# VH-VL binders against q9nrl2r1430to1533: the designs that were tried, part 234

Target 1, 104 residues: q9nrl2r1430to1533
Amino acid sequence: GGVHELSAFEQLVVELVRHDDSWPFLKLVSKIQVPDYYDIIKKPIALNIIREKVNKCEYKLASEFIDDIELMFSNCFEYNPRNTSEAKAGTRLQAFFHIQAQKL
Short names: E, the ipSAE of ESMFold2; O, the ipSAE of OpenDDE; V2, 0.75 times the mean of E and O plus 0.25 times the DockQ between their complexes.

## First folded at step 17 (VH-VL)

Design Y6 (framework fv_erenumab; at its last look DockQ between E and O 0.86; V2 from the best seeds 0.75)
Fold by ESMFold2, look of step 17:
Structure Y6 (fold): chain C 104 residues (1-104), chain A 121 residues (1-121), chain B 110 residues (1-110)
Amino acid sequence: as target 1 above (104 residues)
Amino acid sequence: QVQLVESGGGVVQPGRSLRLSCAASGFTFSSYAMHWVRQAPGKGLEWVAVISYKGSDKYSVDSVKGRFTISRDNSKNTLFLQMNSLRAEDTAVYYCARKPSYSRATYFDPWGQGTTVTVSS
Amino acid sequence: QSVLTQPPSVSAAPGQKVTISCSGSSSNIGEEFVYWYQQLPGTAPKLLIYENNKRPSGIPDRFSGSKSGTSTTLGITGLQTGDEADYYCATWDDSLDAYVFGGGTKLTVL
């Protein structure tokens, strides 16, 4: 809890953003670009939103932070078939996240 | 074979209306967002409008906003473009195009053969 | 002007190689997948390249795509007279919130 946990969340989000497979997750999906997305995905989330929540200290528990990150991946797998570049990137970034989370 | 066939083009005077249709076959039409793209004579391609697979979300380029309305009838596998208050600059071949299903992809495959709209007095 | 910039024309002899460039910005090519379309005379556009460098089934491997920074390139080797067409790059633009195309490049095979 506290300052160390919040700085760990920020460090982890920065590592996710710099990862080559972050491209599907950097920002919320445009409703014009993908007009059916929000008919399917009811709790949209992206790395820029998660980073903003870390900066504003909106995560009171580590589980809340982890839940948002896992929601981000779950949305990806729900919307995108597994053979798509988006889903493959999600799989690799999720694996990276699980490794990085253990280091903290 | 996936096919898109446009119809409803023609020659009209400025200020009049046309309704374009696009008949889809060979795929589950209701699973795809659909688009209109146009090409003025001797010019490049311009995206015009998109409609979500349920038909509830519709967006268009600013130059046609308020004049053109995209719609669909999923029971008849048909996409529409209602074109009101037509102007000379709307003269183009109009293509319907399919966006990949359940994908963030931003490409179009397939395209229809196009239908020609000429706005001339 | 077109959001994506292509040369208006390119020409080369049969059997030669040609490249067609497409330049954009950080709000489009810089952060989005790029696509290429071939439009043969009198026909509708056809998808040639998707996701920067992938070919749909039925597109021969003499067509290739690449992307670097805010630019993309279509490569065509072993030019044939049947390759005479207009070629368009395309992508999404976040700042315009719109699908965008290059102005097109007319390829002439002499």
Scores: ipSAE 0.605, ipTM 0.862, lowest interface PAE 1.4, mean pLDDT 91
Fold by OpenDDE, look of step 17:
Structure Y6 (fold): chain C 104 residues (1-104), chain A 121 residues (1-121), chain B 110 residues (1-110)
Amino acid sequence: as target 1 above (104 residues)
Amino acid sequence: QVQLVESGGGVVQPGRSLRLSCAASGFTFSSYAMHWVRQAPGKGLEWVAVISYKGSDKYSVDSVKGRFTISRDNSKNTLFLQMNSLRAEDTAVYYCARKPSYSRATYFDPWGQGTTVTVSS
Amino acid sequence: QSVLTQPPSVSAAPGQKVTISCSGSSSNIGEEFVYWYQQLPGTAPKLLIYENNKRPSGIPDRFSGSKSGTSTTLGITGLQTGDEADYYCATWDDSLDAYVFGGGTKLTVL
């Protein structure tokens, strides 16, 4: 049920945050640090935001949770060229996520 | 080749104004966020201000807020720094610098040769 | 008084190895890539190292960077007289929401 799914979402977020390749995704990009980011990315999201949504029980379905995680990666790949450290980290973290998400 | 050339520096009295310019060439200027960084005599580097590629977003260090304004004219490949109410502590070499586009990297490359601003009575 | 702390000066003879340290905190070096700049006397800064340990085109492999925790180190092997310069570490500080530099290190070649 809902309680078990919530626990699973929490655990998965914790695992993503602890991953070595989570650094591009821990929080929203600063407008000062990357001034052109929000001209390109229209639906920004990060692991801290997803964690908050989990804590507030905003995800009623696993698909909703997965959609936000996938959006996070999509944003990364949309903004960062393939040869960047961010894109490479995203590729590895997404692969990890896909494995873990099968357990949901 | 990519090049940045600053101008407009000089000697002014406290309270006066000065406008710096940075002429860009060798790259698509309108695609890059641009920065000003300054260096007081015998001191280190200090970030001053940033402006987005199209000029819609501007930010600056607290010590110059309300006094300095960064701007740009993409049609002329030129970056500007309007400095009002100048103080002695604003004395420095002012560098314009380019930030990589479509990147979260926060380095500057290249830098201009710098223009010297001296504020003294 | 810089957010990032560097030794004011280092020195060594030609051919030797030198290291320049740069210490920060969890809100900057701990979370962000570090960059190094070389400033030859009377010139503008030049990018030397990016993303902790990568060299731009034209920078010889005598220059290296490493990062651990909240600190970073610039290494220079086979020291040459032309390496005499000021060196600055730099990164983003999340808590200040600003670009930050170290105080700079003057390298003297004896």
Scores: ipSAE 0.818, ipTM 0.942, lowest interface PAE 0.5, mean pLDDT 96
ESMFold2 (binder alone), look of step 17: mean pLDDT 90; pTM 0.900

Design Y7 (framework fv_erenumab; at its last look DockQ between E and O 0.75; V2 from the best seeds 0.71)
Fold by OpenDDE, look of step 17:
Structure Y7 (fold): chain C 104 residues (1-104), chain A 121 residues (1-121), chain B 110 residues (1-110)
Amino acid sequence: as target 1 above (104 residues)
Amino acid sequence: QVQLVESGGGVVQPGRSLRLSCAASGFTFSSYAMHWVRQAPGKGLEWVAVISWKGSDKYSVDSVKGRFTISRDNSKNTLFLQMNSLRAEDTAVYYCARKPSYSRGTYFDPWGQGTTVTVSS
Amino acid sequence: QSVLTQPPSVSAAPGQKVTISCSGSSSNIGNEFVSWYQQLPGTAPKLLIYENNKRPSGIPDRFSGSKSGTSTTLGITGLQTGDEADYYCATWDDSLDAYVFGGGTKLTVL
């Protein structure tokens, strides 16, 4: 049920945050650090935001939760060239997520 | 050869203005965010300002806000720093530096040779 | 006062190994890539290490970087007289929303 799914989302977010490749995704990108980021990325999202949405029970379906996680990775790959550390970390973390998401 | 060359430094009295320039060559200037970093005599490095590749986004350290303005002319491959209301504590060598990656990045490469600004009465 | 803490000076004889430490916090080194710069007397800073442990083209492998927790270390083996310079660590600080540098370390070759 809903309680079970909420717990599953929470646990998955915890696992993503603890992953070694989570560093590009923990918080929103700073406008000062990357001044053109928000000119390119129109729907910014990060793991801390997703965690808050989980805690507030904003995800009614697993698909909604998955969509936000995929958006997070999509933003990374849209902004970062393939050979960057961010993109490489994103690739590995997304692979991990896809494995874990099968358990939802 | 990637190169940055600063100019415009000099000796000025407090309250005066100075405009620094940084000429870029050897790379696609309009594709990179550019920074100013300064170094007071005998002191360490201090980040001053950043400007996005288009020039639409600008930020600076609190100590220069309202006084310094970073800008760029991509058609001339030139970065600028307009310094108004100069203070003695602004005395430093001013370096322009490139953010060498399109990623988040945390480093600068290359650096210009620097131009010296001295503010004294 | 610098956000990142470096020893003010280190020294060693030619051929020896030296290490320069740089200590920060969870809001900077703990969560961000670190870079190192060499500044020879009277010259501009030069990038030595980026992304904690990567060397740009032209930097010899006797220069190395490592990161652990909220600290980073620059290592220099086979010390040469030409290595006498100031060395700076740098990174991004999330809490200050700014790029930050260490106070710099003067390396003297004895």
Scores: ipSAE 0.757, ipTM 0.910, lowest interface PAE 0.6, mean pLDDT 95
Fold by ESMFold2, look of step 17:
Structure Y7 (fold): chain C 104 residues (1-104), chain A 121 residues (1-121), chain B 110 residues (1-110)
Amino acid sequence: as target 1 above (104 residues)
Amino acid sequence: QVQLVESGGGVVQPGRSLRLSCAASGFTFSSYAMHWVRQAPGKGLEWVAVISWKGSDKYSVDSVKGRFTISRDNSKNTLFLQMNSLRAEDTAVYYCARKPSYSRGTYFDPWGQGTTVTVSS
Amino acid sequence: QSVLTQPPSVSAAPGQKVTISCSGSSSNIGNEFVSWYQQLPGTAPKLLIYENNKRPSGIPDRFSGSKSGTSTTLGITGLQTGDEADYYCATWDDSLDAYVFGGGTKLTVL
């Protein structure tokens, strides 16, 4: 997309990072801290990586940006059972994202 | 109910090897990452190594890297620590510990009772 | 020196309350969940608190945990002589890429 879409992507990523429930998603999960993570999650993604892709204009369509954000949540729900602090944070942040994404 | 029991400690001279074992019972061993933590005499706890539940991913602190190898045999519910080129500073009680597979923070439950390794001339 | 700083000792009378502090940094306590362990003399550590303030089953509610900024605190009320032990805080450290423990605090109950 155009310049408006890229500005909207950046604004949305900033809002996600500022949200209290962003803590599981700010950066990639450490392979040493959680050695099983990358055996299960084959397409890792995090907010810092998405933000860099926005800064480098790597998203050509809004759907590509949305897909990366949804992949981030899908990874969280795949790795973490629903009753964990990580999954609960993911549920709340995803709901916030859906509201904000209406601006795209 | 859930139990971890270490063995294989002993007194050895510097440069020698030991193999520690940790027998697990009361839980599905293959569903958990496992750790070794050590405690030098009169000192605090130091994390040593971790292995993923299928055993394919292994990591250790820099001070033992290249000398210690963590491994597991899920068919025998056993965790291992192969300790080569032992040094005096490796003298400690060695604990095996379980980390819940979903938790991201440090959170070890249960711990074994430990096995003592003494490295001296 | 430990990455996480704890007082070397604390003491209080039976029935009293005590707190044990643990200070870290933004690379550990400020960013990660904290756990606390009790180590009775001659025994293995036992989990008391996980995820900053949660208690596993079997741990009485007189043990509590809290976290603010880069510091965490273990609270123990209704002290009993059986509480005499070493207490350790623990967390993950992003800069060291390692799990880290505090140096330990010896609790004495008169």
Scores: ipSAE 0.646, ipTM 0.865, lowest interface PAE 1.2, mean pLDDT 91
ESMFold2 (binder alone), look of step 17: mean pLDDT 93; pTM 0.942

Design Y8 (framework fv_erenumab; at its last look DockQ between E and O 0.79; V2 from the best seeds 0.72)
Fold by OpenDDE, look of step 17:
Structure Y8 (fold): chain C 104 residues (1-104), chain A 121 residues (1-121), chain B 110 residues (1-110)
Amino acid sequence: as target 1 above (104 residues)
Amino acid sequence: QVQLVESGGGVVQPGRSLRLSCAASGFTFSSYSMHWVRQAPGKGLEWVAVISYKGSDKYSVDSVKGRFTISRDNSKNTLFLQMNSLRAEDTAVYYCARKPSYSRGTYFDPWGQGTTVTVSS
Amino acid sequence: QSVLTQPPSVSAAPGQKVTISCSGSSSNIGNEFVSWYQQLPGTAPKLLIYENNKRPSGIPDRFSGSKSGTSTTLGITGLQTGDEADYYCATWDDSLDAYVFGGGTKLTVL
């Protein structure tokens, strides 16, 4: 039950990180690199943070884990116009995630 | 057309102050973060400072921290660089530059023509 | 002592192809988009390439960019006398938390 779910979350995060389109999501956006970012995005999150939460067993339900991943993508699409490389990468990675998440 | 025009450069002695301006036109100035980049005579480009679109967030390179302050007036489409306690090593052409995208992309377009600052005794 | 390393100079005859390299590390080129700038003598820098290999409008397809690992390369084909300029690579550095430029490369058309 819980142990199997934890392993599944961990494995999914590993797969997301290894994906070619993970580069916008690996870590939080720098305030200096993109100083406008945090005026728009109020709940920042990244794969490294999600991985830490997984390692700390903070996800009790699969839905909680999925919600954080979806938040990550939502932030990307909220801040980045559709024609940007970040948004395009996010679209592809989210599609991959949705396929993998069906196995949870 | 998108345009940036710097002004305020000149010759000053060490320890003095100078204020640079950059007038923006041809685009929605308040929607973009703006940067200062400088180039010492015969040398390469060096990033100096960035300011967010609203002006609430400001950052600068370590070598100018405590001495230079970036600011902006969106009602006048103008970017500023207040330079205090100037040093000889601050001698350079100073360019204002726009970050032209809301993405995490890292490039500047366009650049102003630059204004020359010379610090000498 | 630039964070990004470029050759100080390159040269070629008109009509030839030249490449300008820019070498960095995992904290910059390895993880970030690279841009290139052309600076004609006595003028301001002009954006030449962004996001590793994209050309802004008005930049001819003679100019190209590529990235591999922690290095990037600017290619110029059909070299013209008007291409004589300084060229700079640039990117973000996660370690320094700053924008960084290469030392610049002077291109001479023989």
Scores: ipSAE 0.779, ipTM 0.918, lowest interface PAE 0.6, mean pLDDT 95
Fold by ESMFold2, look of step 17:
Structure Y8 (fold): chain C 104 residues (1-104), chain A 121 residues (1-121), chain B 110 residues (1-110)
Amino acid sequence: as target 1 above (104 residues)
Amino acid sequence: QVQLVESGGGVVQPGRSLRLSCAASGFTFSSYSMHWVRQAPGKGLEWVAVISYKGSDKYSVDSVKGRFTISRDNSKNTLFLQMNSLRAEDTAVYYCARKPSYSRGTYFDPWGQGTTVTVSS
Amino acid sequence: QSVLTQPPSVSAAPGQKVTISCSGSSSNIGNEFVSWYQQLPGTAPKLLIYENNKRPSGIPDRFSGSKSGTSTTLGITGLQTGDEADYYCATWDDSLDAYVFGGGTKLTVL
């Protein structure tokens, strides 16, 4: 959308990246580190990709941006059992995101 | 009782081949990525190769790429390392190891007992 | 290449405490989980510590792990002669796109 909406998307992504629980989400999962990841997760996404999409004005609606962020968390919970450190980080960061997203 | 048992090591001349096997038991083998780690005599541990749960995704370190091929047979609970064009620097104990299933795993449990490969002329 | 640096050896008497350091960088220890392994003479490595400070079942609480910044430490208290082994730290390295191990630390118990 407009300049103010794009600034809000960028600010939200920056807040997510700064959060202590962002570590599973900063980059796409390494295929070498986790070799079966892409057999299970068909729509991979990460904060660096979302930030690039904001920079390229690829989000026309706030709902499209929110959908990519929620996809990122959904992928985490699909791949990782809930008792893992990755899933726990995802739960905490998602809760933070929901609070911040109320501004959109 | 989770267990990994390697076999197939031996003494070979440079340029020859060996095939290592790792028999798995006590866990659902097809649910885990599997790895090879080697240790040259008197030296530390070096990660060598990984294969995905299904066996479709494989990676090996550059020093062995094109010479070593990791594979698995999930119906037999067996991991393999085909080692071609062996060099003196490949002399090591070779361990198979399991990595738990999650998006960023950084530990191996269990390890096999190892099988020794000696490449000498 | 990025490597993890450990002291080559440490020693102490039975009943004492030692620590083993492992230094890395922001491309490995700084942003990744660390694990520690014990290798008794002539045997395979055995997991002691995972996810920086967690002990798997069967590892006594006299083994501990910690991480700060780009460094990690294995602590061993109440040393026993059976603890004489090589100890390795390990982690993922983002720059190398590979698992990396420290050079190992030989613990001697006298």
Scores: ipSAE 0.605, ipTM 0.849, lowest interface PAE 1.2, mean pLDDT 90
ESMFold2 (binder alone), look of step 17: mean pLDDT 93; pTM 0.944

Design Y9 (framework fv_erenumab; at its last look DockQ between E and O 0.74; V2 from the best seeds 0.72)
Fold by OpenDDE, look of step 17:
Structure Y9 (fold): chain C 104 residues (1-104), chain A 121 residues (1-121), chain B 110 residues (1-110)
Amino acid sequence: as target 1 above (104 residues)
Amino acid sequence: QVQLVESGGGVVQPGRSLRLSCAASGFTFSSYAMHWVRQAPGKGLEWVAVISYKGSDKYSVDSVKGRFTISRDNSKNTLFLQMNSLRAEDTAVYYCARKPSYSRGTYFDPWGQGTTVTVSS
Amino acid sequence: QSVLTQPPSVSAAPGQKVTISCSGSSSNIGNEFVYWYQQLPGTAPKLLIYENNKRPSGIPDRFSGSKSGTSTTLGITGLQTGDEADYYCATWDDSLDAYVFGGGTKLTVL
């Protein structure tokens, strides 16, 4: 049910945050740090935002939760070239997520 | 080759204004965010300001807010720093520096050779 | 009073190894890549190390970087007289929302 899914979302977010490759995704990109980021990325999202949505029970379906996580990775790959550390970290973290998401 | 050349430095009295320029060549200037970094005599490096590639976003360190304005003219491949209400503590070599594009990397490469600003009564 | 702390000076003889430390906090070095710059006397800073331990083209492998926790270290082996310079660590600080530098370290080749 809903309670079980909520717990699963919380646990998965915790696991993603604790992953070694989570550093590009922990919070929204700073406009000062990366001034051109928001000219390219129109739907910014990060793990702290997703965690907040989980805590507020904003995800009614697992697909909604998964969509936000996938958006997060999509943003990373859209902005960062493949050979960057961010893209490489994203690739590894996404693979981890896909394995864990099968348990939802 | 990629090159940055600063100009406009000089000796001014406190309260006066000065405008620095940085001429860029050897790369697509309009594709890069640009920075100003300064170094007081015998001291370390201090970040001053950043401007986005198209100039729509500007940020600066608190100590110069309201006094310094960063700008750029992409048609002339030139970066500017308008410095008003100058103070003695603004005395420094001012470097323009390039930030890598499409990267979250927070480093500068290359740096100009710098232009010296001296504020003294 | 720099956000990042470096020793003011280090020295060694030619051919020896030296290390320069840079200590910060969880809001900067702990969460971000570290960069190192070399500033030869009377010149502008030059990028020496990026992303903790990577060398730009043209930088010899005598220069190395490492990061652990909230601190980073620049290593220089086979010290040469031409290595005499100021060295700065740098990174992003999340809490200040700003670029931050260490105070710089003067390396003297004896």
Scores: ipSAE 0.813, ipTM 0.936, lowest interface PAE 0.5, mean pLDDT 96
Fold by ESMFold2, look of step 17:
Structure Y9 (fold): chain C 104 residues (1-104), chain A 121 residues (1-121), chain B 110 residues (1-110)
Amino acid sequence: as target 1 above (104 residues)
Amino acid sequence: QVQLVESGGGVVQPGRSLRLSCAASGFTFSSYAMHWVRQAPGKGLEWVAVISYKGSDKYSVDSVKGRFTISRDNSKNTLFLQMNSLRAEDTAVYYCARKPSYSRGTYFDPWGQGTTVTVSS
Amino acid sequence: QSVLTQPPSVSAAPGQKVTISCSGSSSNIGNEFVYWYQQLPGTAPKLLIYENNKRPSGIPDRFSGSKSGTSTTLGITGLQTGDEADYYCATWDDSLDAYVFGGGTKLTVL
C-alpha cells in the first residue's frame, strides 16, 4: 500500500530481525547445510528477502506482507519437529509478530 | 545399535581412483543426510561432502569438487565416496557421519571408525 | 588453514579447570550453533557439546560450553588423565557454504 504502510512494514521487519528468536529466519536455509530442506519446502522465504521486498515497495497490499511473514512461520513448522530449537523459536517469534502487527 | 562401518581404503598412486563404502545399521538410513569427513595424519578434521536422504542433492568442499562424488544406495543402507584423480594431500582417515536431526546446524553423531587412504608416489 | 582458531595446546594439573577457546567470525560462530568434539588417541571424534552449551547424554557435567559474539569456549573442570585428547570446535560457515572445524587443541594433563 501507501507510504505509511511501507514505513510500518519496515518498522515491523526491523523489530522481528532484532528479536532473539529471529535466528532461524534471517536468511534462506543453505541447501548444502540442510540438503533435504528444499525437497519439503517449496516456497522458501526469509526476513532478509521480506525486508528487501519492503524496501523495493513490492507489497501492494498489507495482506501480501502478512502472508509472506506467515509463510515464513508455516515453513518452519512444516520442516522442523515441534520439539526442536527452530520450531520453539518460530512459535515465540510468531506470537510476537501477532502482537506487533495489531499495533500497526 | 546405531553403527557406521567404513571400508575400501588403501594405498594408491597419485592420479588413481578409489571407492569408499560406509555400511549403516540400527537406524532408518534413508531418512538421514550423510556426510564424509577426513583427517590427514597428525592434522585436524575437514568436512568433505554431504548427500541428501534421497541421494539427489550432493555437495562437496571446493578442494575435492570435480574429483570426488558422494552417492548412496538406500536399498543396501550404504554410503559411497568415489575418489578420482587422487593427490598426496587427499591422504587421510575418512569417516562417514550421520546428521541425526532435521534441524539446521546440528551435530554429527555417530561417526564411523574410519578407513585409511594413503596416496603416495 | 582452519577458519576457526584454537590454541594448538593447553595443559593443566589433575583436578584443575581448563578452558579451550575457539575464535571465528560473523559468518560462522556469530550466527550459527557451535559444537565441540573430543578425539581420544586413535579413535573417532565423539560429540561433547552441541548447540553452544548443551551436553549429550553420557557426557559428565564437568564439561561445559559457552558462546559470546564470535567466540566459543569449552570448559573442563575436575581434570582427569582420561581427558587427554584433541578437542575441536565446529560450526557452519555462511561465506564458505561449508561445515568448518577448528584446528584442534591438544590437552595435556600434567
Scores: ipSAE 0.608, ipTM 0.845, lowest interface PAE 1.4, mean pLDDT 91
ESMFold2 (binder alone), look of step 17: mean pLDDT 90; pTM 0.901

